# VHH binders against Probable E3 ubiquitin-protein ligase HECTD4 (HECTD4): the designs that were tried, part 27

Target 1, 370 residues: Probable E3 ubiquitin-protein ligase HECTD4 (HECTD4), of Homo sapiens (Human) (q9y4d8r3627to3996)
Amino acid sequence: SGGDPTYAFNIRFTGEEVHGTSGSFRHFLWQVCKELQSSSLSLLLLCPSSAVNKNKGKYILTPSPITYGEEQLLHFLGQLLGIAIRADVPLPLDLLPSFWKTLVGEPLDPEQDLQEADILTYNYVKKFESINDETELEALCAEIASQHLATESPDSPNKPCCRFTYLTMTGEEVELCSRGRHILVAWENKDIYAAAIRSLRLRELQNVECVTAVRAGLGSIIPLQLLTMLSPLEMELRTCGLPYINLEFLKAHTMYQVGLMETDQHIEFFWGALEMFTQEELCKFIKFACNQERIPFTCPCKDGGPDTAHVPPYPMKIAPPDGTAGSPDSRYIRVETCMFMIKLPQYSSLEIMLEKLRCAIHYREDPLSG
Key: E = the ipSAE of ESMFold2; O = the ipSAE of OpenDDE; V2 = 0.75 times the mean of E and O plus 0.25 times the DockQ between their complexes.

## First folded at step 12 (VHH; framework vhh_8h63_2)

Design u4 (from h10 with I102W; at its last look DockQ between E and O 0.01; V2 from the best seeds 0.00; counts 0 for: pae O 15.9 > 2, placed apart)
Fold by OpenDDE, look of step 12:
Structure u4 (fold): chain B 370 residues (1-370), chain A 119 residues (1-119)
Amino acid sequence: as target 1 above (370 residues)
Amino acid sequence: ELQLVESGGGLVQAGGSLTVSCAASGFTFSSYWMGWSRQAPGKERELVAGIGTGGSTYYADTVKGRFTISRDNAKNTLYLQMNSLKPEDTAMYYCAKGHYDWLTGPDYWGQGTQVTVSG
């Protein structure tokens, strides 16, 4: 890690959001989350499974030990989670389920959570668990000799064997037990060996010290007793939302202003274009439109509440562009991110709409600039 | 909910044979080390036999050569075949589930089944 950065910020919780500040605030949270996930801080790391395209892009907390500075940052992360919950601003965090389990105090699944976080280690452990005799063990050790922590047996110099050591998530070789470096994996203790590896990885995923710091931060914002009422998934959804955009839901919660109608041709082109977007492109669009990569998937209106009971930044609003100068097809899409408002020219075709939207999502302006 | 239910215990004469079984539920049976412990009156509970996920077996010296532990993962059942039984084998026999942390040993036991060997 580089230096131990400190973040000082003051958050005023008010009953109403001030016009013009919402977009900037969301962007700020996005930036903070981005920085917290950066390699420079080393607070989070990609889960080992990501290396083999399982749970790609998902993070876990870096296993202990942590510095004082890191502890403070983790505390800050907890506060951010609390703020997200209170302000209904989903954070763009991609954390494994194991994190959310530990956060709410649910025990880890020694199979599922291990497999999700570190499929290679999971498979490694399973290999040792699946062998049927000493001959198979020898063969396995021979296979591992070229790839992992295999050495020659003192009793049989020509036979490769494993020792009671393994790599941490950070790549450090550690003893799995006292003097493990000197203990050979044999038929009689292979299950102990496998179990020890599993235990190591689960301890790393549990990450009691780091989670404690996060929980402390979170507890400073919201009562921790509330966490006991939430499932891990609920906690994730409330803090980060869903990592995908439901276009139908978005459309259903869109308002048209200044005489625009859903049936207008260019509006149809707009939705047609978005239907052609990948999830990545949709996320970029949302970022462009309201400075969030994620939006709430649930709304009180779905649960029988009034249609006006929207969770910010809903509803999205579509309005005509400012001014009337020039051909519509020559104009660019503008946004008021604080209002989640799209200033949409009357483009003459779906193709033009698509082009202009793609242009817009690739050339995002920093709302804090100017 | 995790459950271990032992059965098959009873009264047997010295030199006789008996098989006790353990039905497991509430967890992935095939993924865990399983074992048998016993506790005689006035004595501490002791591990009698263990079987790993890969079929490796352990036996206490007192039962080695006489007892055989086995598992049927398809049936989620653990077995202990006891041959050449001795009065000293009289005890409550407990099915044990292993923990992923072997340093802590078994983490769960059944209610037990009584084995009594008469002299």
Scores: ipSAE 0.000, ipTM 0.203, lowest interface PAE 15.9, mean pLDDT 85
Fold by ESMFold2, look of step 12:
Structure u4 (fold): chain B 370 residues (1-370), chain A 119 residues (1-119)
Amino acid sequence: as target 1 above (370 residues)
Amino acid sequence: ELQLVESGGGLVQAGGSLTVSCAASGFTFSSYWMGWSRQAPGKERELVAGIGTGGSTYYADTVKGRFTISRDNAKNTLYLQMNSLKPEDTAMYYCAKGHYDWLTGPDYWGQGTQVTVSG
C-alpha cells in the first residue's frame, strides 16, 4: 500500500540487497513453482484449450470457491510474484494471458480470451450463434446427442434436447439461469443460451475471488497503487520472464573473459550450436547455465555498453575452463550458476561443441545435484 | 551526462490549470518509466504521478482525476497537466527517472520547478 514518498525506494533497495543470491535460492523458487503447478494441488488448472493442443501447458487459477487453505496459498503466490519482482529472479510459471490481464485489472476480450482459454466451448457457442433456422437447431441438437451431451425431452422421450445447463471448467454441471435444469433450449432462446455459456466462462476466467487473494499477497510486498503502470505483458516479464529464449538478445548481453573474443573459433562454435537448438533445448540450457527456467529479454539498459545496469541474471559470462586436465575435447562444460558463467573448453569442432552442450543440458540439468 | 530539466512552474489561482514539462537527456528516455514527485515546505517528497514505457499511468489518490501525466518519446519530454489546482498542491515539482521496474522507486530527480497555488 503505497503513497509515502520513499515507499518505492524501499522496494528498490530491498531488490538490490538480494542480488547475488545463491543458486540454492533460485533452485528453491524453481521447486516451489513446480509444486504450485502440480496436479496434487487444486490451485492451478490447465486451460481447457490445452486438451486440443492450443496453449498447451498454460494454466489458469482454478475457478471454484476457495477454502481457507487455498486462499493462503493464493496469498503466498502473490507474495512470490512480488519477491520475484524485487529480486529480479523470474519464476517458471506458465500462466495464460487472461491471468495477467485480471491481475493488473485489464478487461478480458470476450472473443479472444475465451477462444484462447477454451476453444471447444468457444466453438460450441459459435455453432448456436451461427444457425439460421429451427431445422438447423434440430440437426445441431441431434449431433450433440450423438456425443451424449444432450438430454431427452420430457414431452417426447428420445427427442434430443439441450437444457440451460453447462459444465464448469472443473466438470461440475451448473444451471445457466434460475431453474435452468428445467428450461429447454429452443429456437427463441438459443442466443440467450449461447450468451449464458459465454458469460459463465468469462466469469470463471475473471475469477475475482482468487485474483483478490493473489493481489492481497502481492500488496504485502509491493505498493499495488503502482500496478496500473504495468501492462499484462510487462507484469509477466517482470515476474516470470518469457518461456521464449531470444538468442540474439542473449548474445548481445554476453561478456567474454580476459583472452576471449566473440570471433574465437570455439565461441563461434558455441553460438552455432545454440542456433541449432530447439526452444526446449534453449530453455534447458538456461536452466543449466543459471538455474532459471526463464530469463528477461528486455531491459532499460542503454542498448548495451560497458557501464549499463544489467538486469539479473545478465550478463552471461564465458570463461576458460579451470585447470589443465587433458585435451580440450575431453573436458566437460561447467558453470557457476550464481554468476551465469560458462566455463567453456576450446572444443575443436561444431560437432563436438553440440555434443557437449547437449550432454550438459540433457543429462546434467540440475547443476546443484551430484 | 544525465540531465532532467523542469520548466513551466509558476503562480496560479485556485481552480486553475498549469502544465509543467521535463526535458531529459543523457539516457535512452523511452526505456525508462518517468514520474513527477513534489515536495511542499516542511513535508517529505511524494510521488504524485508516473508513466511507463508503454504509456500506462499511476496517480496518487490526492491528484487522481485532476492531474494527467504524458510523455513524448520523440522529444524526450515528460509532461504533467494539472487541473483544478488547490492551495495544498503548492510544492516544488521534480521530474523523476526510474529503472525498467515500475515498482522500484525513482533514483534520479531534476532541480525542480515551483508551483504556487493561491486562493
Scores: ipSAE 0.000, ipTM 0.367, lowest interface PAE 13.0, mean pLDDT 79
ESMFold2 (binder alone), look of step 12: mean pLDDT 85; pTM 0.855

Design u5 (from h10 with P106F; at its last look DockQ between E and O 0.01; V2 from the best seeds 0.00; counts 0 for: pae E 21.0 > 2, placed apart)
Fold by OpenDDE, look of step 12:
Structure u5 (fold): chain B 370 residues (1-370), chain A 119 residues (1-119)
Amino acid sequence: as target 1 above (370 residues)
Amino acid sequence: ELQLVESGGGLVQAGGSLTVSCAASGFTFSSYWMGWSRQAPGKERELVAGIGTGGSTYYADTVKGRFTISRDNAKNTLYLQMNSLKPEDTAMYYCAKGHYDILTGFDYWGQGTQVTVSG
């Protein structure tokens, strides 16, 4: 995981804005994101809460000392974020809110961000904070001992107790203070113990070293001062878009080419079919159609802005297929990803449309292949 | 129809203070970052200050510490408090609506209000 960055390219920005108008380029960014999220690089890890089905699929930066290679990769990640923003290409990154907070310099919430990232630790800390007497502490320690997180007291071998140690997010046991392995959790210091654990997780979530590298990369593309204008959520949306597809919005921002109309029968079948799709299938459809997993949801036109204020790859375009050979039902859906254009045969039924669309989204060839 | 109407401009002596306001209508004001730009004679329009939807602020280096941008979402009004004004601050001041965010710039400007600072 400590190797040199796989993707080393020079990014030259001129005074002109670069939009992600190339399908191949968008696919490239997707591939890069995929690789950066891969276990092989160990730059990101699933948040601990994901293990208990909270914020499932959400990642955080790995809280560990970083090598030079990792630093470069993180820098590259930052650059990628900047490129995404400038090119209006949403990245398929699933990062916890805490990441975006740290990225924009907003302090973490010691309750909310902890709970979101590591609900088990959150609950663990809360248990210690909520006990009312020594008897309850003993009971809690006994419970913890049963889970192999407690040891026997040297002074009382039959009394389970906790020590001032805790596991990092990576599973390493660390001392919470100097000689913490030798300090027993007692009624007098239980709050300090709880606070120390909280502090550990927050430090891990803050991940100053890694975020600094990311910010440095990002700052090389976009002035960081401007980024301070964005809330964490805005930053996330601007970089990654929405993790779901709003079909109504998509439909509202679709153009019909070469005489096609929204009221055409096969067009109705098309939208009918998409309405039957799961979010996963819709994402695959978008990937098929424009090489992005995510698309922008915001349009100034919704709030009284000009209708021309579309963010790429919008609008989606539906056009007739090339050529007239063969029965429409025998033809396949084709796309021009760079234009977000779907060449749609006049399929004779909703069922056929659905079949053909599902086939298309599952058997999409890599646009970079060949 | 989207409208931005600036007010509060005028003549002020160097070292003086002035507050300009912008009344916004025709769009969801609270959903957009807003800003103030200015254009002096013979110069290009420049961003003076910006304010995000979350209240974050940006200032040009030339006005940092002297100007304060604020917004009242309930009143759909943007403000720019200008203190310690200098002759160099003389310009037409424009209220600006953000496109998406500060990174995408502005997509609409008001007619402007003239601020003149005498030396």
Scores: ipSAE 0.025, ipTM 0.375, lowest interface PAE 4.5, mean pLDDT 86
Fold by ESMFold2, look of step 12:
Structure u5 (fold): chain B 370 residues (1-370), chain A 119 residues (1-119)
Amino acid sequence: as target 1 above (370 residues)
Amino acid sequence: ELQLVESGGGLVQAGGSLTVSCAASGFTFSSYWMGWSRQAPGKERELVAGIGTGGSTYYADTVKGRFTISRDNAKNTLYLQMNSLKPEDTAMYYCAKGHYDILTGFDYWGQGTQVTVSG
């Protein structure tokens, strides 16, 4: 315990804007985001729907009581979101829409947000809501109970039943109400049971304590009044960009250096090759070219004039390769990641361009340093 | 009429220092990113350094820690202080005007000033 770690980061960020390289800064942010989404920190949890391939790879804030150290890390996450807005550098964070709703203060939808976050619990709740008589309730409770190993052999038959308990998103069994472990689900209270489960999940998604810490960190970087002007989608776009690479957007914002034109043969091959890339390959290409997984979607200073203090968008640039040695087809693609600049040989065919681009993205750890 | 006029080039010994300057006219100097590039015979032009309207700077890896870019908006003058010069720094040095960021490219170049590093 000594200084404020968020204060040290703010000073370093300001210094890099004045005297640093953008490529090194972007790589640092990528590493930080990767660590924040690692299970070792327990700050972010893969949403439960991921287990059945719904919203796969999307995270929420872990719904648990927080320590002081976790509060500081959540504050730091808020600061990163603010820095992303100011620097126009998208963070590779994959957060569920409910996170963005809670961040900007939009109320959660008890139906849609539950379904997106935890489809298994949603379906479980819908089963209890759709029962027409006590016989169906008994059958449903028996079905649910059969998923547990029986450890007793009672003298009289004990039909399986559900109690007013449920598992949290972190796997802890909790009571849905006072004395819930002793309250059986019956026909007369089945709707209350279903509503209690919905309420538990919505409280976990709302996660007021953790969101408050994130908002505090964000507020130390940008005015929080901006949140009243943003939709959840707009907030996501301004901090994290699109979760996919929009090739038409990239092409429209690419600049051609030193006499190159979009109509040059090898430039047409370049775009033709990228049109054949999967999203995974496009993401690797962006990492190779500029040390980030996403293209800037919006620029804070896009409509500013010459008296604006902000830096304009950071577009991709295509330039001729260094030197004149050898056949173009024998050369490799080189990049200057701090400039988002690709030094592209005049390859003679689409097939060679595709091969060279795929070769380049397979060695992303080495080329990203130069 | 837009002009960029470089000066201060010359012959220096390896390990020495030199300052080149660029006098700008015909536009609002303080509103634009400015930069220095260089070109040796038979080589492509290389971006060396840039400086923004708010004072943010960029340096190529080959010159980091040795070169310092600065601007004097009152005199409409751009400077490049070059220390610890190496023979590899021998080139024609060009002043360049951009719109906002040198990474988006430059739209005007001066005639250049020759820097030759012996040794």
Scores: ipSAE 0.000, ipTM 0.096, lowest interface PAE 21.0, mean pLDDT 77
ESMFold2 (binder alone), look of step 12: mean pLDDT 84; pTM 0.843

## First folded at step 14 (VHH; framework vhh_8h63_2)

Design v1 (from u2 with T28D K97T; at its last look DockQ between E and O 0.01; V2 from the best seeds 0.00; counts 0 for: pae E 4.7 > 2, placed apart)
Fold by OpenDDE, look of step 14:
Structure v1 (fold): chain B 370 residues (1-370), chain A 119 residues (1-119)
Amino acid sequence: as target 1 above (370 residues)
Amino acid sequence: ELQLVESGGGLVQAGGSLTVSCAASGFDFSSYWMGWSRQAPGKERELVAGIGTGGRTYYADTVKGRFTISRDNAKNTLYLQMNSLKPEDTAMYYCATGHYDIFTGPDYWGQGTQVTVSG
């Protein structure tokens, strides 16, 4: 069991060895977020646009009726968001902007948010909105029939037509209106058809039931009135941090221990190596070093505060390795995750530094044994 | 689609100077490591220079002190200033980006620009 007095609650760990209360806490939050995003819980769904490489890896709340158990989990998600904000521990969540809008009570943009979440549906709707005559509609229906859920017209068995049905985000075909499966899209009602599809997607993105549960959880940690003061982006940044690693920012906020200096040769190799890393590798490095995948957005130093005013584990610290035995090039990088401290040997070249860092981030995946 | 387009190659006399450029598109240029590789006839492709996202530079020993790599993030352009050129610098020069592996090198290359140094 353990906990920092600055945290909202104490965490009890059973059955496992725990090293450092703060590091373990951050790892716990990381694990919880991973589980919440897992397919086993089905609380989150990859946005449809992700399938066509738009907003790849971004999630939305699953737009389906929820059970009592699911409601409790969503409530818990809300509490996690609140804890993250209060403790300045960024959560590794990749949620679409529309989620954050709904969370803070900002209305969705029927164009932008639809396009971001489901570009295929957006384009589909736009095709119907852009046709100028019945001939174009016929052509469009023919195209759709070749690719999708088109049916034959009762009046012309050889003429493809659309019906007032559409697929939900979960893949279920639903009627867009009463008896919609029996209503054909025609020139006179095509705009209504397009509007109905747009409305369906927006309702799914709004997800009032699920968002209500999340907000209830959040409200148990933070007064909801405070949310009205934040933009959706601010809310995301305060909860999840930046979605990328700003290496310059990290470097500017790094402390050097036991006589190390930024100008030391092996320190230069260190930063040089990180500059050669992909964002994915940088993320893994942060995880390796402090059990977080992201850097907090808030920095007291930006407002003129001292570096010591940072919320733990920040700032990052670089220190010499423990012990002096053996050649530096034969040693491994070690970390104290609770302190965000890197024990860095004096490697003799950039190449060796790069190799050792990559080994550390790819092969040492047990944060509790570090 | 990720694209790297090299330019500026040509024939130059020994001791001369040349600048090659790379126009990058289809990715966030400022977020990636960039470099120059070269391949001479009958030789393996080798990295000659690299520049990180923070501006730190790397040079192969064979070109150190003679070549200068730089980047303009606003223009999505990478440069290699080559001074005191030697016949042994004759090669196809490739713009490179992506993951840097010490064994395999970068992930992506352009089509290359030919640099020929006459003795």
Scores: ipSAE 0.034, ipTM 0.555, lowest interface PAE 3.2, mean pLDDT 86
Fold by ESMFold2, look of step 14:
Structure v1 (fold): chain B 370 residues (1-370), chain A 119 residues (1-119)
Amino acid sequence: as target 1 above (370 residues)
Amino acid sequence: ELQLVESGGGLVQAGGSLTVSCAASGFDFSSYWMGWSRQAPGKERELVAGIGTGGRTYYADTVKGRFTISRDNAKNTLYLQMNSLKPEDTAMYYCATGHYDIFTGPDYWGQGTQVTVSG
């Protein structure tokens, strides 16, 4: 069984890995992820907070009973997450942190996760929790009733916003308890009402049926038991995020060859330019320099010295260019990726260094990078 | 140079308890996931417990509820508390880590410490 941690770990001890770097493969994944986030499938729902400019563009799994076909698509989504891990190719999916919490089995936070997913419901619940007497409750209920009147006749009796009902994330009105349509919100039950709304939203976010399907698909590719070692953020970054490049660590693990020194002016320009790079640009630089999507952010060596054992691809090596013809400012940066070696011309300014580095990383830019 | 040195193994009666330790040196211990693997005679090595950089843990089904992995980043030391030991737990226990994440598997091992559980 793919869920057996002993079996999965024995396979991992053989050291087998999957590396999918084809441009057509990455483009295919981009297209598939775009379709999965399409509203025509109803598989993913824009989180309600996005409607009020919070977490704009973030999705959750649609909290509805699922069909067999939807279950298959969710299983496929899980497989894509596993493929992203094994192929080391980030997916262009934009899912809310609550999804990642449920994927790795971390409990949802009744305050933070509700606020992130549905700020309007969060604020609504907070209004009921913050009132201190029946007069404030009556004022709040009158405010709610007046909002209802803007969409209905003033003479309409028994407005639903004053009873134990609420809208699901898909817009369906549901009872918060048995016969909730017949129970008025009053001082004695206001806290029960607020708690019931929180519970409804948390159940919708936990979405156990849909998450189970996603986990089943993921488990067909990756040993699920290992997820217990990852935080939700780590899982998101591993599947959908660009790797973090620690520039200070990289600098500390760089060797300078053929008489070059860290204090040489063009070397200072080099690091100054990289300090101006975004993390996306730094990732492209790493791909250009050593042809890797990710590099270790730790190394067993204590420093970057030539006599210390380094984890591949470290150390990075900076060397002079192969030729001396022409102006340094006219030369291109060259690399020997198998050695993580950068043949760096003695550029005359930071501005030229920036220009040449950006040129180099864009020429080597993978279509899916960025 | 990365070094992993296990200690604390020995002979224990079935149902007993034992703690094994791993002293780590030559790398930034707190930045690495760590794990305990074991190898019984004639069998393949298996990861029985793991702990991430944030302290999140993994346990194999055969040891879940009986073993506890922990790390002390100030002392660069990994621990495995083994309770309710069974003869099937008899194995060489290895401290393990890797220079990438856990999905790429362990890359480094110690020399191991023998744990023998007598019936």
Scores: ipSAE 0.209, ipTM 0.700, lowest interface PAE 4.7, mean pLDDT 81
ESMFold2 (binder alone), look of step 14: mean pLDDT 85; pTM 0.849

